VH-VL binders against q8ixk2r445to577. Designs and how they scored, part 31

Target 1, 133 residues: q8ixk2r445to577
Amino acid sequence: FFGMLQNKGLTDYCFDYNPPDENQIVGHQVILYLCHGMGQNQFFEYTSQKEIRYNTHQPEGCIAVEAGMDTLIMHLCEETAPENQKFILQEDGSLFHEQSKKCVQAARKESSDSFVPLLRDCTNSDHQKWFFK

## First folded at step 13 (VH-VL)

Design t35
Fold by OpenDDE, second read of step 15:
Structure t35 (fold): chain C 133 residues (1-133), chain A 121 residues (1-121), chain B 111 residues (1-111)
Amino acid sequence: as target 1 above (133 residues)
Amino acid sequence: QVQLVQSGAEVKKPGASVKVSCKASGYTFTSYWMNWVRQAPGQGLEWIGEIHPSDSETWLDQKFKDRVTITVDKSTSTAYMELSSLRSEDTAVYYCTREGKYYLSYAMDYWGQGTLVTVSS
Amino acid sequence: EIVLTQSPATLSLSPGERATLSCRASQSVDWYDLSYMNWFQQKPGQPPKLLIHDASNRATGVPSRFSGSGSGTDFTLTISSLEPEDFAVYFCQQSYSTPYTFGGGTKVEIK
């Protein structure tokens, strides 16, 4: 699966990554933004290694969850996917992070009109359901 | 004004298929989810599934995943619901309903007049 | 799926009286400050009509005598003073999670 990763509950919002330096793509947080499909900022791939890859140019980035965090951060992809980069995109649309045993949820930032994907307890919410477009 | 106009009543035999249409007007067809809901005589409401006309993304109740196909024709602003392998318990009024946007949420704010599908031997 | 239980099943009242309808969800339908619970009115031979969305917001054209309240798992539809045209069946519906589900309905009938 590849393309825009769109949220069901928060309609018209997609995974978005826009690092300040396109030559240094790691270390920043993945956010949600209106789906537009322009450029590489919203192009992701779900691989057979259970990675969510940010498809741009080499080196490739993979979404990871750092210890003690609930945010999605871009790391470099590795030959063997580390545990903190493994996700299960289930048939019901839920995106499950194996290591934390939590679901990726479209989250609303407090006192803001912006949104981010965060790890939360799985509740079957449509805000925890995702599909590629 | 927003309007949803459905096709006429159907009478089918068990094992047959039925395809109900829903023509939308008065709004941008490709901007809103279209849902299908049915109601057996004297019973409650049962959600079947939904489709987004822009890309035909569909979500179905697992109960219907093997028998229901929801489609759209963007050129005519028409949504379709096809139910196969009909059973007597499929006898119901079938509704299409638009899911309108309200702030960060959606609600089924406009409904078709309903289509009675009768399944009997 | 989320199960919605409405009570009472039937409510017999006279015009001018206050009607209080309950809907309980098997799990929370809240996402931050939003409750994804809607209320519909249905009369015989007609499709459902949206009354309340997001727990407490009246749909366009809905009279002020209709109000919704609640959050989490417990929701209430109130008709402050019943009009003759208000005698109908009322359904709650959650839009928190697919499959979307409806309550069994409350019939408001004339006493």
Scores: ipSAE 0.892, ipTM 0.949, lowest interface PAE 0.5, mean pLDDT 95
Fold by OpenDDE, fold request of step 16:
Order: C-alpha cells, then sequence, then structure tokens
Structure t35 (fold): chain C 133 residues (1-133), chain A 121 residues (1-121), chain B 111 residues (1-111)
C-alpha cells in the first residue's frame, strides 16, 4: 500500500511530514494535514516489514515510536525493521502499533486547530482507522 | 436543492440479486460520502455501508461483506447497491443517504425516498 | 459494534407535553469535545429526517422545541412541547465508529 494515508474519522486529513531540512529528514514529528496529494509530504508506503515508510527521500525514513512517547517520529529505516517501527494496518482499518499495543489515533493538538497522530488505547473509533488513497 | 432519487420497488426470489440505484443532484457528488441503510418492515434501521464517490473508497458492515457491492458512476452522479444471495430476511426498504459535513464530523442529512425490496419464494 | 439502547420503547403523551427520550451507548462516542450521536425522526412511509447532529446541534430547519444533550454514553432528545406533527418514531445513531449503528427507536404516540 502506498499514497496518502487518510483518517476515516477526521475529515479529509492525512499523514503529513515536512522536514525543515530535506537533507536531514529524521527526528521530527509526523502530523496530520488536509489531504492534498501535492509534493512528497503526504506520500507514504506500508511495507512487508510492517513499516510506514517515507520513501521519497534518501536515505529513507520510517515512522517510529520512541520509548515513553505517544507521538510518531521519523527515524531512518533499517535493514531489519526495529520493533518500534512496526505497525499493523488491520482489516477493519485500525492502525496498530505492535510494541506499545496501542492504536494510532487522529488527535487534536492542545489549544490548536491542528492535528497529529497519537498512540491511544484502541477503542474502535473511526479516528483510529486509516486507509491509503 | 439536494435530491436523492432511488430506483423502484423490486420483487426477488431467494438466491437472486438486486441492484438499487440512487441518483444524486443538487450538490457535488464526488465530495460527500454516500451511505446505504435498510429498514425491515416494522423494524429499526441497519447500516449497510458507505462509499466515497471520488475514489470509491468503501466501508461495509462485516455482516454484508460477502454479499454487498457498493459502486458509483461519477458521470451520472449515481450510487448503486447490489445485494446478492437474497434471503427473506433481506426484505426491507433500502435507503441511500448523503453524509453532510459539519467541520469535524458527518451526519446523514439527506435521504432517498427508499426502495422496497421484497424477497419471497 | 456499538450498541445503542433507546428508552422507552413507546411514549404516550398529549400535545403540549414535554417528551424526554433516552439513548444509551455500549461505549463512549466522544472525541474531545464532540459526541458523535445523532437523532432522527421518522414518520410512516417516509425516510428518516435528521434532527440533531453531534449530540446537541439542531439540523437546518428543525424547530427550537427539539433539543439534544448528553455525552459519553448517555444522550437525551427533548421535545419541550409536543406539536401534533411530532408524533413519530425517533432513532438515535452513532457516527463514532463503523459500522454505524442505530437505536431501536422510541415511538412517541398520542395519548
Amino acid sequence: as target 1 above (133 residues)
Amino acid sequence: QVQLVQSGAEVKKPGASVKVSCKASGYTFTSYWMNWVRQAPGQGLEWIGEIHPSDSETWLDQKFKDRVTITVDKSTSTAYMELSSLRSEDTAVYYCTREGKYYLSYAMDYWGQGTLVTVSS
Amino acid sequence: EIVLTQSPATLSLSPGERATLSCRASQSVDWYDLSYMNWFQQKPGQPPKLLIHDASNRATGVPSRFSGSGSGTDFTLTISSLEPEDFAVYFCQQSYSTPYTFGGGTKVEIK
């Protein structure tokens, strides 16, 4: 699967990553933004290693969850996907993070009209369901 | 004004298939989710599934995943629901309904007039 | 799926009286400050009509005598003073999670 990763519950929002430096793509948080399909910021790939890969840049980035965090951070992809980079896109659309045993949920940022994907307890919410477009 | 006009009543035998149409007008067809909901006689409402006409992204109730196909024809602004392997329990009025947008949510704000599908031997 | 339970099944009242309809969800339908619960009115031979969306917002053209309240798992539709045209069946519906589900309905009938 590849393309825009869109949320079911949050109207017209997709995974979005726009590193401040195109030559240094790791270390920043993946956010949600209106789906537009322009450029490379919203293009992701779900791989056979259960990675959500940001493969429009070299070296390629993979979404990871750091210890004790609930945010999705871009790391470098590895030959063998580390446990903190493994996600299961389930049949019902829920996106599940294996290591944390939590679901990726579209969330609202505090005191903001912006949104981010966060790890939350799985509730079957449409805000935890995603599809590639 | 928004209008959803459905095809006429159907009478089918068990095991047959039925395809109900829903022609939309008065709004941008490809910008809103279209849902299908049915109601058996004297019973409540049951959601079947939905489709986004722009790319045909479809979500179905697992109960119907093996028997229901929802499609759209963008050129005619028409949504379709096909139900196969019909059973007597499929006898119901079938509705198409549009989901309006309310900032961060949706609600079924416009409905077709309904299509009665009767399944009997 | 989320199960919605409406009560009472039947409500017999006279015009001018207050109607209170309840809908309970098997799990919370809240996302931050939004509750994904809707209310519909249905009359015989007609499709459902949207009355309330997101728990407390009246749909376009809905009279002010209709109001929705609640959050989490417990929701209420109130008709402050019943008009003759208000005698119908009312359904709650959650849009929090697919598959979307409806309550069994409350029939508001004339006493």
Scores: ipSAE 0.930, ipTM 0.961, lowest interface PAE 0.4, mean pLDDT 96
Fold by OpenDDE, look of step 13:
Structure t35 (fold): chain C 133 residues (1-133), chain A 121 residues (1-121), chain B 111 residues (1-111)
Amino acid sequence: as target 1 above (133 residues)
Amino acid sequence: QVQLVQSGAEVKKPGASVKVSCKASGYTFTSYWMNWVRQAPGQGLEWIGEIHPSDSETWLDQKFKDRVTITVDKSTSTAYMELSSLRSEDTAVYYCTREGKYYLSYAMDYWGQGTLVTVSS
Amino acid sequence: EIVLTQSPATLSLSPGERATLSCRASQSVDWYDLSYMNWFQQKPGQPPKLLIHDASNRATGVPSRFSGSGSGTDFTLTISSLEPEDFAVYFCQQSYSTPYTFGGGTKVEIK
């Protein structure tokens, strides 16, 4: 699966990554932004290694969850996907993080009109359901 | 103006299949989710599934996953709902309905006139 | 799935009276400050008509006498002063989680 990773519940919002330096793509948070299908900021790939890969830049980035965090941070992809980079895109649309046993949910930043994907306890909310477009 | 015009009433026998059509007009067909909802005589409303016409992304109620197929024809702005292995319990008025966009949510703001499907021996 | 329970099943009132309809969800349908509950009106032989979306927002063309309120699991549709054309069946519907579900309906009939 590849393309825009869109949320079911949050109308027309997709995974978005825009590092401040295109030559240094790791270490920043993945956010949600209106799906526009333009450029490289919203192109992701779900791989056979269970990675959410950001492969529009070299070296390629993979979404990871750092210890004690609920945010999705870009790391470098590795030959063998580390445990903190493994996700299961399930049949029901939920995106499950194996290591934390939590689901990726579209969330609002407090007192903001901005949105981010966060790890939360798994529910039946459409805000935890995702599909590639 | 937005209009959803559905195909005519159907009479089927148990075990047969039915395909209901819904022709959309008055808006950009590929920009809005299309839902299918049914209503048995004198009963409430039951959601069947939805499809996004741009890429045919589909979500179904698990109850219908093995018997329902939702499709679209973008060239004619028409959505279809096919229900197979029909049972008497499938007798109902079937509606197509568009989901309007409201900043962070959707709502079924326009409905077809409904298609009565009668399943009887 | 989320179960929606509407009450009362039937509401008998006269024109000019206030109608209060309730819808209770088996779980919260809130996402932060947004409640994913909608209300529909249905008359015999017609499809449902959207009245309220997101708990409290009137759909286009809906008279001001219709209002929605509530959050979490408890929601209310109010008709401040019933008009003759308001006697119909009203359904609540949640759009928080697929499969989308509807309440059993409240029939507002003339006394």
Scores: ipSAE 0.905, ipTM 0.952, lowest interface PAE 0.5, mean pLDDT 96
Fold by ESMFold2, look of step 13:
Structure t35 (fold): chain C 133 residues (1-133), chain A 121 residues (1-121), chain B 111 residues (1-111)
Amino acid sequence: as target 1 above (133 residues)
Amino acid sequence: QVQLVQSGAEVKKPGASVKVSCKASGYTFTSYWMNWVRQAPGQGLEWIGEIHPSDSETWLDQKFKDRVTITVDKSTSTAYMELSSLRSEDTAVYYCTREGKYYLSYAMDYWGQGTLVTVSS
Amino acid sequence: EIVLTQSPATLSLSPGERATLSCRASQSVDWYDLSYMNWFQQKPGQPPKLLIHDASNRATGVPSRFSGSGSGTDFTLTISSLEPEDFAVYFCQQSYSTPYTFGGGTKVEIK
């Protein structure tokens, strides 16, 4: 799949990656932002290795979750995808992180208008359902 | 103003199929989810499924997924719902309804006039 | 799927009286501070009409005598002073999880 990775539950929110320095794409958190498709911040590829790639620049970034954490952080892609970079997009729309056995949920930062994808226990909420557009 | 105009009533025999149309006007058709909901005479409401016209992304109630097909024609701003292998219990008014966009949510804010489908042997 | 149970099934009242309609969900429909519960009015021969979205927000053109409240699993629609046009069936509906579901309805009828 290619394109914007959209949340089913929130009104028009998509994965977005906007690192503060375009030459340091590693180590920053993926956010959710209104879907617009402008520029390169919202374009991701879901690969046969179950990676979510930010590949509009070199070197390519792959979304990861570090052990014991719940945040989605950009790492460098590797030739063979590490386990912490593997996500299974299931037929019911859930985005399952195999290593942690948790699902990606749209989350709200402390009653703000800032949103991020986080790992949570898997539920039936539309906030844990995702699709590419 | 937003309008959803549905095709006319239909009478079908068991085992047949029906295809109901819903023509939208007064808004950007490709920007809003379109839903199908039915109501048997004197009964409550039952959600069938939805489609996003921009990319045809679809979500269906599992009860219907083997018999229902939801499609759109972007050039005419028209949504369609086809229900196959009809049974007498499929007799209902079928509604199309648009989900409006609200703060962090959607809600079914505009409804078609309804299409009565009668299945009788 | 999320089951919505409305009570009472029928509410027999006179114009000017206060109507209180209840909806209970089989699981929470909350995401943070938002509750994904909607209310609809339906009159005979008409499609449903959206009254309240997200538990407490009145839809466009809905009179202020209609109000919604509640969170989690327990929700209420209140009509502060019934008008003749308010005698109808009222449905709650959750938009938290597909498949979306409706309550069985509360018929508000003239006593």
Scores: ipSAE 0.845, ipTM 0.926, lowest interface PAE 0.6, mean pLDDT 93
Fold by ESMFold2, fold request of step 16:
Structure t35 (fold): chain C 133 residues (1-133), chain A 121 residues (1-121), chain B 111 residues (1-111)
Amino acid sequence: as target 1 above (133 residues)
Amino acid sequence: QVQLVQSGAEVKKPGASVKVSCKASGYTFTSYWMNWVRQAPGQGLEWIGEIHPSDSETWLDQKFKDRVTITVDKSTSTAYMELSSLRSEDTAVYYCTREGKYYLSYAMDYWGQGTLVTVSS
Amino acid sequence: EIVLTQSPATLSLSPGERATLSCRASQSVDWYDLSYMNWFQQKPGQPPKLLIHDASNRATGVPSRFSGSGSGTDFTLTISSLEPEDFAVYFCQQSYSTPYTFGGGTKVEIK
C-alpha cells in the first residue's frame, strides 16, 4: 500500500511526518494531522516486511518504537526490517506492533487539539483502526 | 438542504438479489461517509456498513460480509447497496444515511426516506 | 460487538411529564473526554431523526427540552416536559467501534 494512513475514529486525521530539516529525517516523532494530501508529509508505504516507510526522500525512513517507549519515531530503514520497525495491519484495521504486543492508537496530547499515534493495549476502538487512502 | 432520495419499494422471492439506490444532493458527496441501516417491521435498527465515496473505502458488519456489496457512482452522487441470497428475515426498510462531521466524531445526521424490501415466497 | 441495553422498554406518560430514558453499553464508549453515544427519535413511517450526538450535544433544530447526559457505559436522554409530538420511539446508538450498534428502543407513549 502507498498513500495516506488515516485513522477511522478521528475526523479526517492522518499520519504526518514533518521533520524540521528535510535532509535530517531521523529521530523525530510521527504526528497526526488533518488529511490533505498536499506535499509529501502524509505519504507512507506499507511494505511486505511490515514496515511503514517514509520514502519520499533518500535515505528512506521507517517508523520504529524504541524499547520501553510508546512513541513512533523515524529511524533509517534497513535491508532486513528490525523487529521494532514491524507493524501488522490486521483485517479488523488494527495496527499491531508485534515486538511490544500493543496497537497503535490515536492519542490526544494533554487536553490540546494536537494528536499523535501512540502504542496502547489493544482494544476494539475505532481510534485503533487505520486504513490507507 | 441535504437530501438523500432512495429508489422505490421492491418485492423479491427468496434467493434473489436486490439493489437499492440512494441519490445525494446539497452537499459534497465525496467528503462524507455513507451508511446503510435496516429496520425489520416493528423492530430495531441494524447497521449494515458504510462507504467513503472518495475512495470507496468500505466497512461492513461481518454478518453481511458475504452477501452485501456497497458501491458509489461519483458522477451521479449515488450510493448503492446490493443484498444477495435473500431470505424472509431480510424483509425490512433499508435506509441510507450520511455521517456528518462533528468535534472529533461522526454522527448520522441525514437519512433517506427508506426503501421497503419484502421477501416472500 | 457493543451491546446497548435500553430501559425501560415502554414509558407511559402524560403531556407535561418528565421522561427519563436509559441506555447502558456493554463496554465504555469513551475516548478521553468524549463519549460516542448518540440518540435518535423515530415516529411511525419515518426515518430516525438525530437528537443528540456525542452524549450531550443537541442536533440542529432540536428543542431545548431534550437533553443527554452520561459517560462510560451509562447514558440518559431526558425530555423535561413532554409535548404531544414527543410520543415516539427513542434509540441510542454507539459510534465508538464498528460495527455500529443501536439499542432496542424505548417507546414513549400516552398514558
Scores: ipSAE 0.834, ipTM 0.927, lowest interface PAE 0.7, mean pLDDT 93

Design t35
Fold by ESMFold2, fold request of step 16:
Structure t35 (fold): chain C 133 residues (1-133), chain A 121 residues (1-121), chain B 111 residues (1-111)
Amino acid sequence: as target 1 above (133 residues)
Amino acid sequence: QVQLVQSGAEVKKPGASVKVSCKASGYTFTSYWMNWVRQAPGQGLEWIGEIHPSDSETWLDQKFKDRVTITVDKSTSTAYMELSSLRSEDTAVYYCTREGKYYLSYAMDYWGQGTLVTVSS
Amino acid sequence: EIVLTQSPATLSLSPGERATLSCRASQSVDWYDLSYMNWFQQKPGQPPKLLIHDASNRATGVPSRFSGSGSGTDFTLTISSLEPEDFAVYFCQQSYSTPYTFGGGTKVEIK
């Protein structure tokens, strides 16, 4: 799948990657922002290796969650996807992180209008449902 | 003003299919989920599914997934719901309804007039 | 699937009386400080009309005698002083998780 990865529950919000310098794509957190399709911040590829790739320039980034953490951080993609970079986008829309056995949920930062995807225990909430647009 | 106008009543036999149309006006059709809801005589409301007209993204109640097709025609701002393999228990008024956007939430704020589908031998 | 149980099924009251309608969800419908519960009014031969969204917010043009409250699993619609036009069926509806579901309804009828 290639396109904008949209949240069902937080309607019209998409995965967005906004590093402070596009030439330094590693180590920054993925956010949720209103879907707009302008520029390259909201385009991701879901690969056969279960990666979520930010591949609009080189080197390509792959979303990862470090052990014991719940934040989605950009890492460099590798030839064989590491376990912490594997996500299963299921038919019910859940985005399951295989290594942690948790689901990606739209999260609200401290009662603000700032949103991020985070790992949480899997539920049936629409805030844990995702689809490519 | 927002307006949803549905096709007329239908009488069908068991095993047939029905396709109900819903023509939208007064808002940007491609910006809002369109939902389908039915109500059997004397009974409550049952959600069937929804579609986003911009990309045809579709979510269905599992009980309908192999009998229902929800589609849109963006050029006419019209949504369609087709229900196949009709049974007598599918006799109901079928509504289209727009999912309105509120701060971080959503609600079915405009409804079509309803389409009575009667399934009888 | 989230089951919504409304009570009572029928509420027989006179104009000017207070109506209290209950809706209980089989699981929480909250996301942070938001509750994904809506209320609808339906009169015979008409489609439902949105009354309350987000548990407590009146839709445009809805009179102030209608109020909603609750969070988690327990929700209430209150009509502070019934008018003749308020005798109708009322449904709660959750938008927390697809498939979206409705309660069975409370019929508010004239005594």
Scores: ipSAE 0.804, ipTM 0.918, lowest interface PAE 0.9, mean pLDDT 93
Fold by OpenDDE, fold request of step 16:
Structure t35 (fold): chain C 133 residues (1-133), chain A 121 residues (1-121), chain B 111 residues (1-111)
Amino acid sequence: as target 1 above (133 residues)
Amino acid sequence: QVQLVQSGAEVKKPGASVKVSCKASGYTFTSYWMNWVRQAPGQGLEWIGEIHPSDSETWLDQKFKDRVTITVDKSTSTAYMELSSLRSEDTAVYYCTREGKYYLSYAMDYWGQGTLVTVSS
Amino acid sequence: EIVLTQSPATLSLSPGERATLSCRASQSVDWYDLSYMNWFQQKPGQPPKLLIHDASNRATGVPSRFSGSGSGTDFTLTISSLEPEDFAVYFCQQSYSTPYTFGGGTKVEIK
């Protein structure tokens, strides 16, 4: 699966990543933005190693969850995917993080009109369901 | 104005298939989810599934995953619902519905007139 | 799936009276300040008509005598003063989780 990763509940919003420095793509948070498909900032791939890869230039970035955090941060992909970079896109559309045993949910930032994907306890909410477009 | 016009009533035998059409007009067909909902005689409403016409992204109730196919024809702004292996309990009025857009949500704001499908031996 | 329970099943009233309809969900349908609950009106031989979306917002063209309230698992549709054309079946519906589900309906009939 590849393309825009769109949320079911928060309609018309997709995974979005725009690092400040195109030569240093790691260390920043993945956000949600209106789906537009322009450029590479909304192009992701779900791999056979259960990674969500940000497909730009080499080296490739993979979404990770750092210890004690609920945000999705870009790390470098590794030859063997580390546990904190493994996700399961289930048949019902839910996106599950294996290590934390939580689901990726579209969330609203406090006192803001911005949105981000966050780890939350798994429910049947459509805000935890995702599909590639 | 927004209009959804469905195909006419159908009478089928058990084991047969039926394909209901829903022609949309008055809005941009490829910008809104289209849903299918049915209602057995004297009963409540049951959601079947939905499709986004822009890319045919489809979500179905698991109850119908093996028997229902939802499709669209963008050139004619028409949505289709095909139900196979018909049984008597499939007798119902079938509706197509458009989901209108609100700030962070959507709701079924326009409905077709309904299509009666009767399954009998 | 989320189960919606409506009460009462039948409500017998006269024109001019206040109608209060209840819908209870098996789990919360809230996402921050939004409640993904909708109300529909259906008359015999017609498709459902959207009345209320997101718990408390009247759809276009819906008279002010219709109002929706509630959050979490408990929701209410109120008709402040019944008109003759308001006697019909009313359904609640949640759009929080697929598969989308409807309540069993409340029939508002003339006494």
Scores: ipSAE 0.926, ipTM 0.959, lowest interface PAE 0.5, mean pLDDT 96

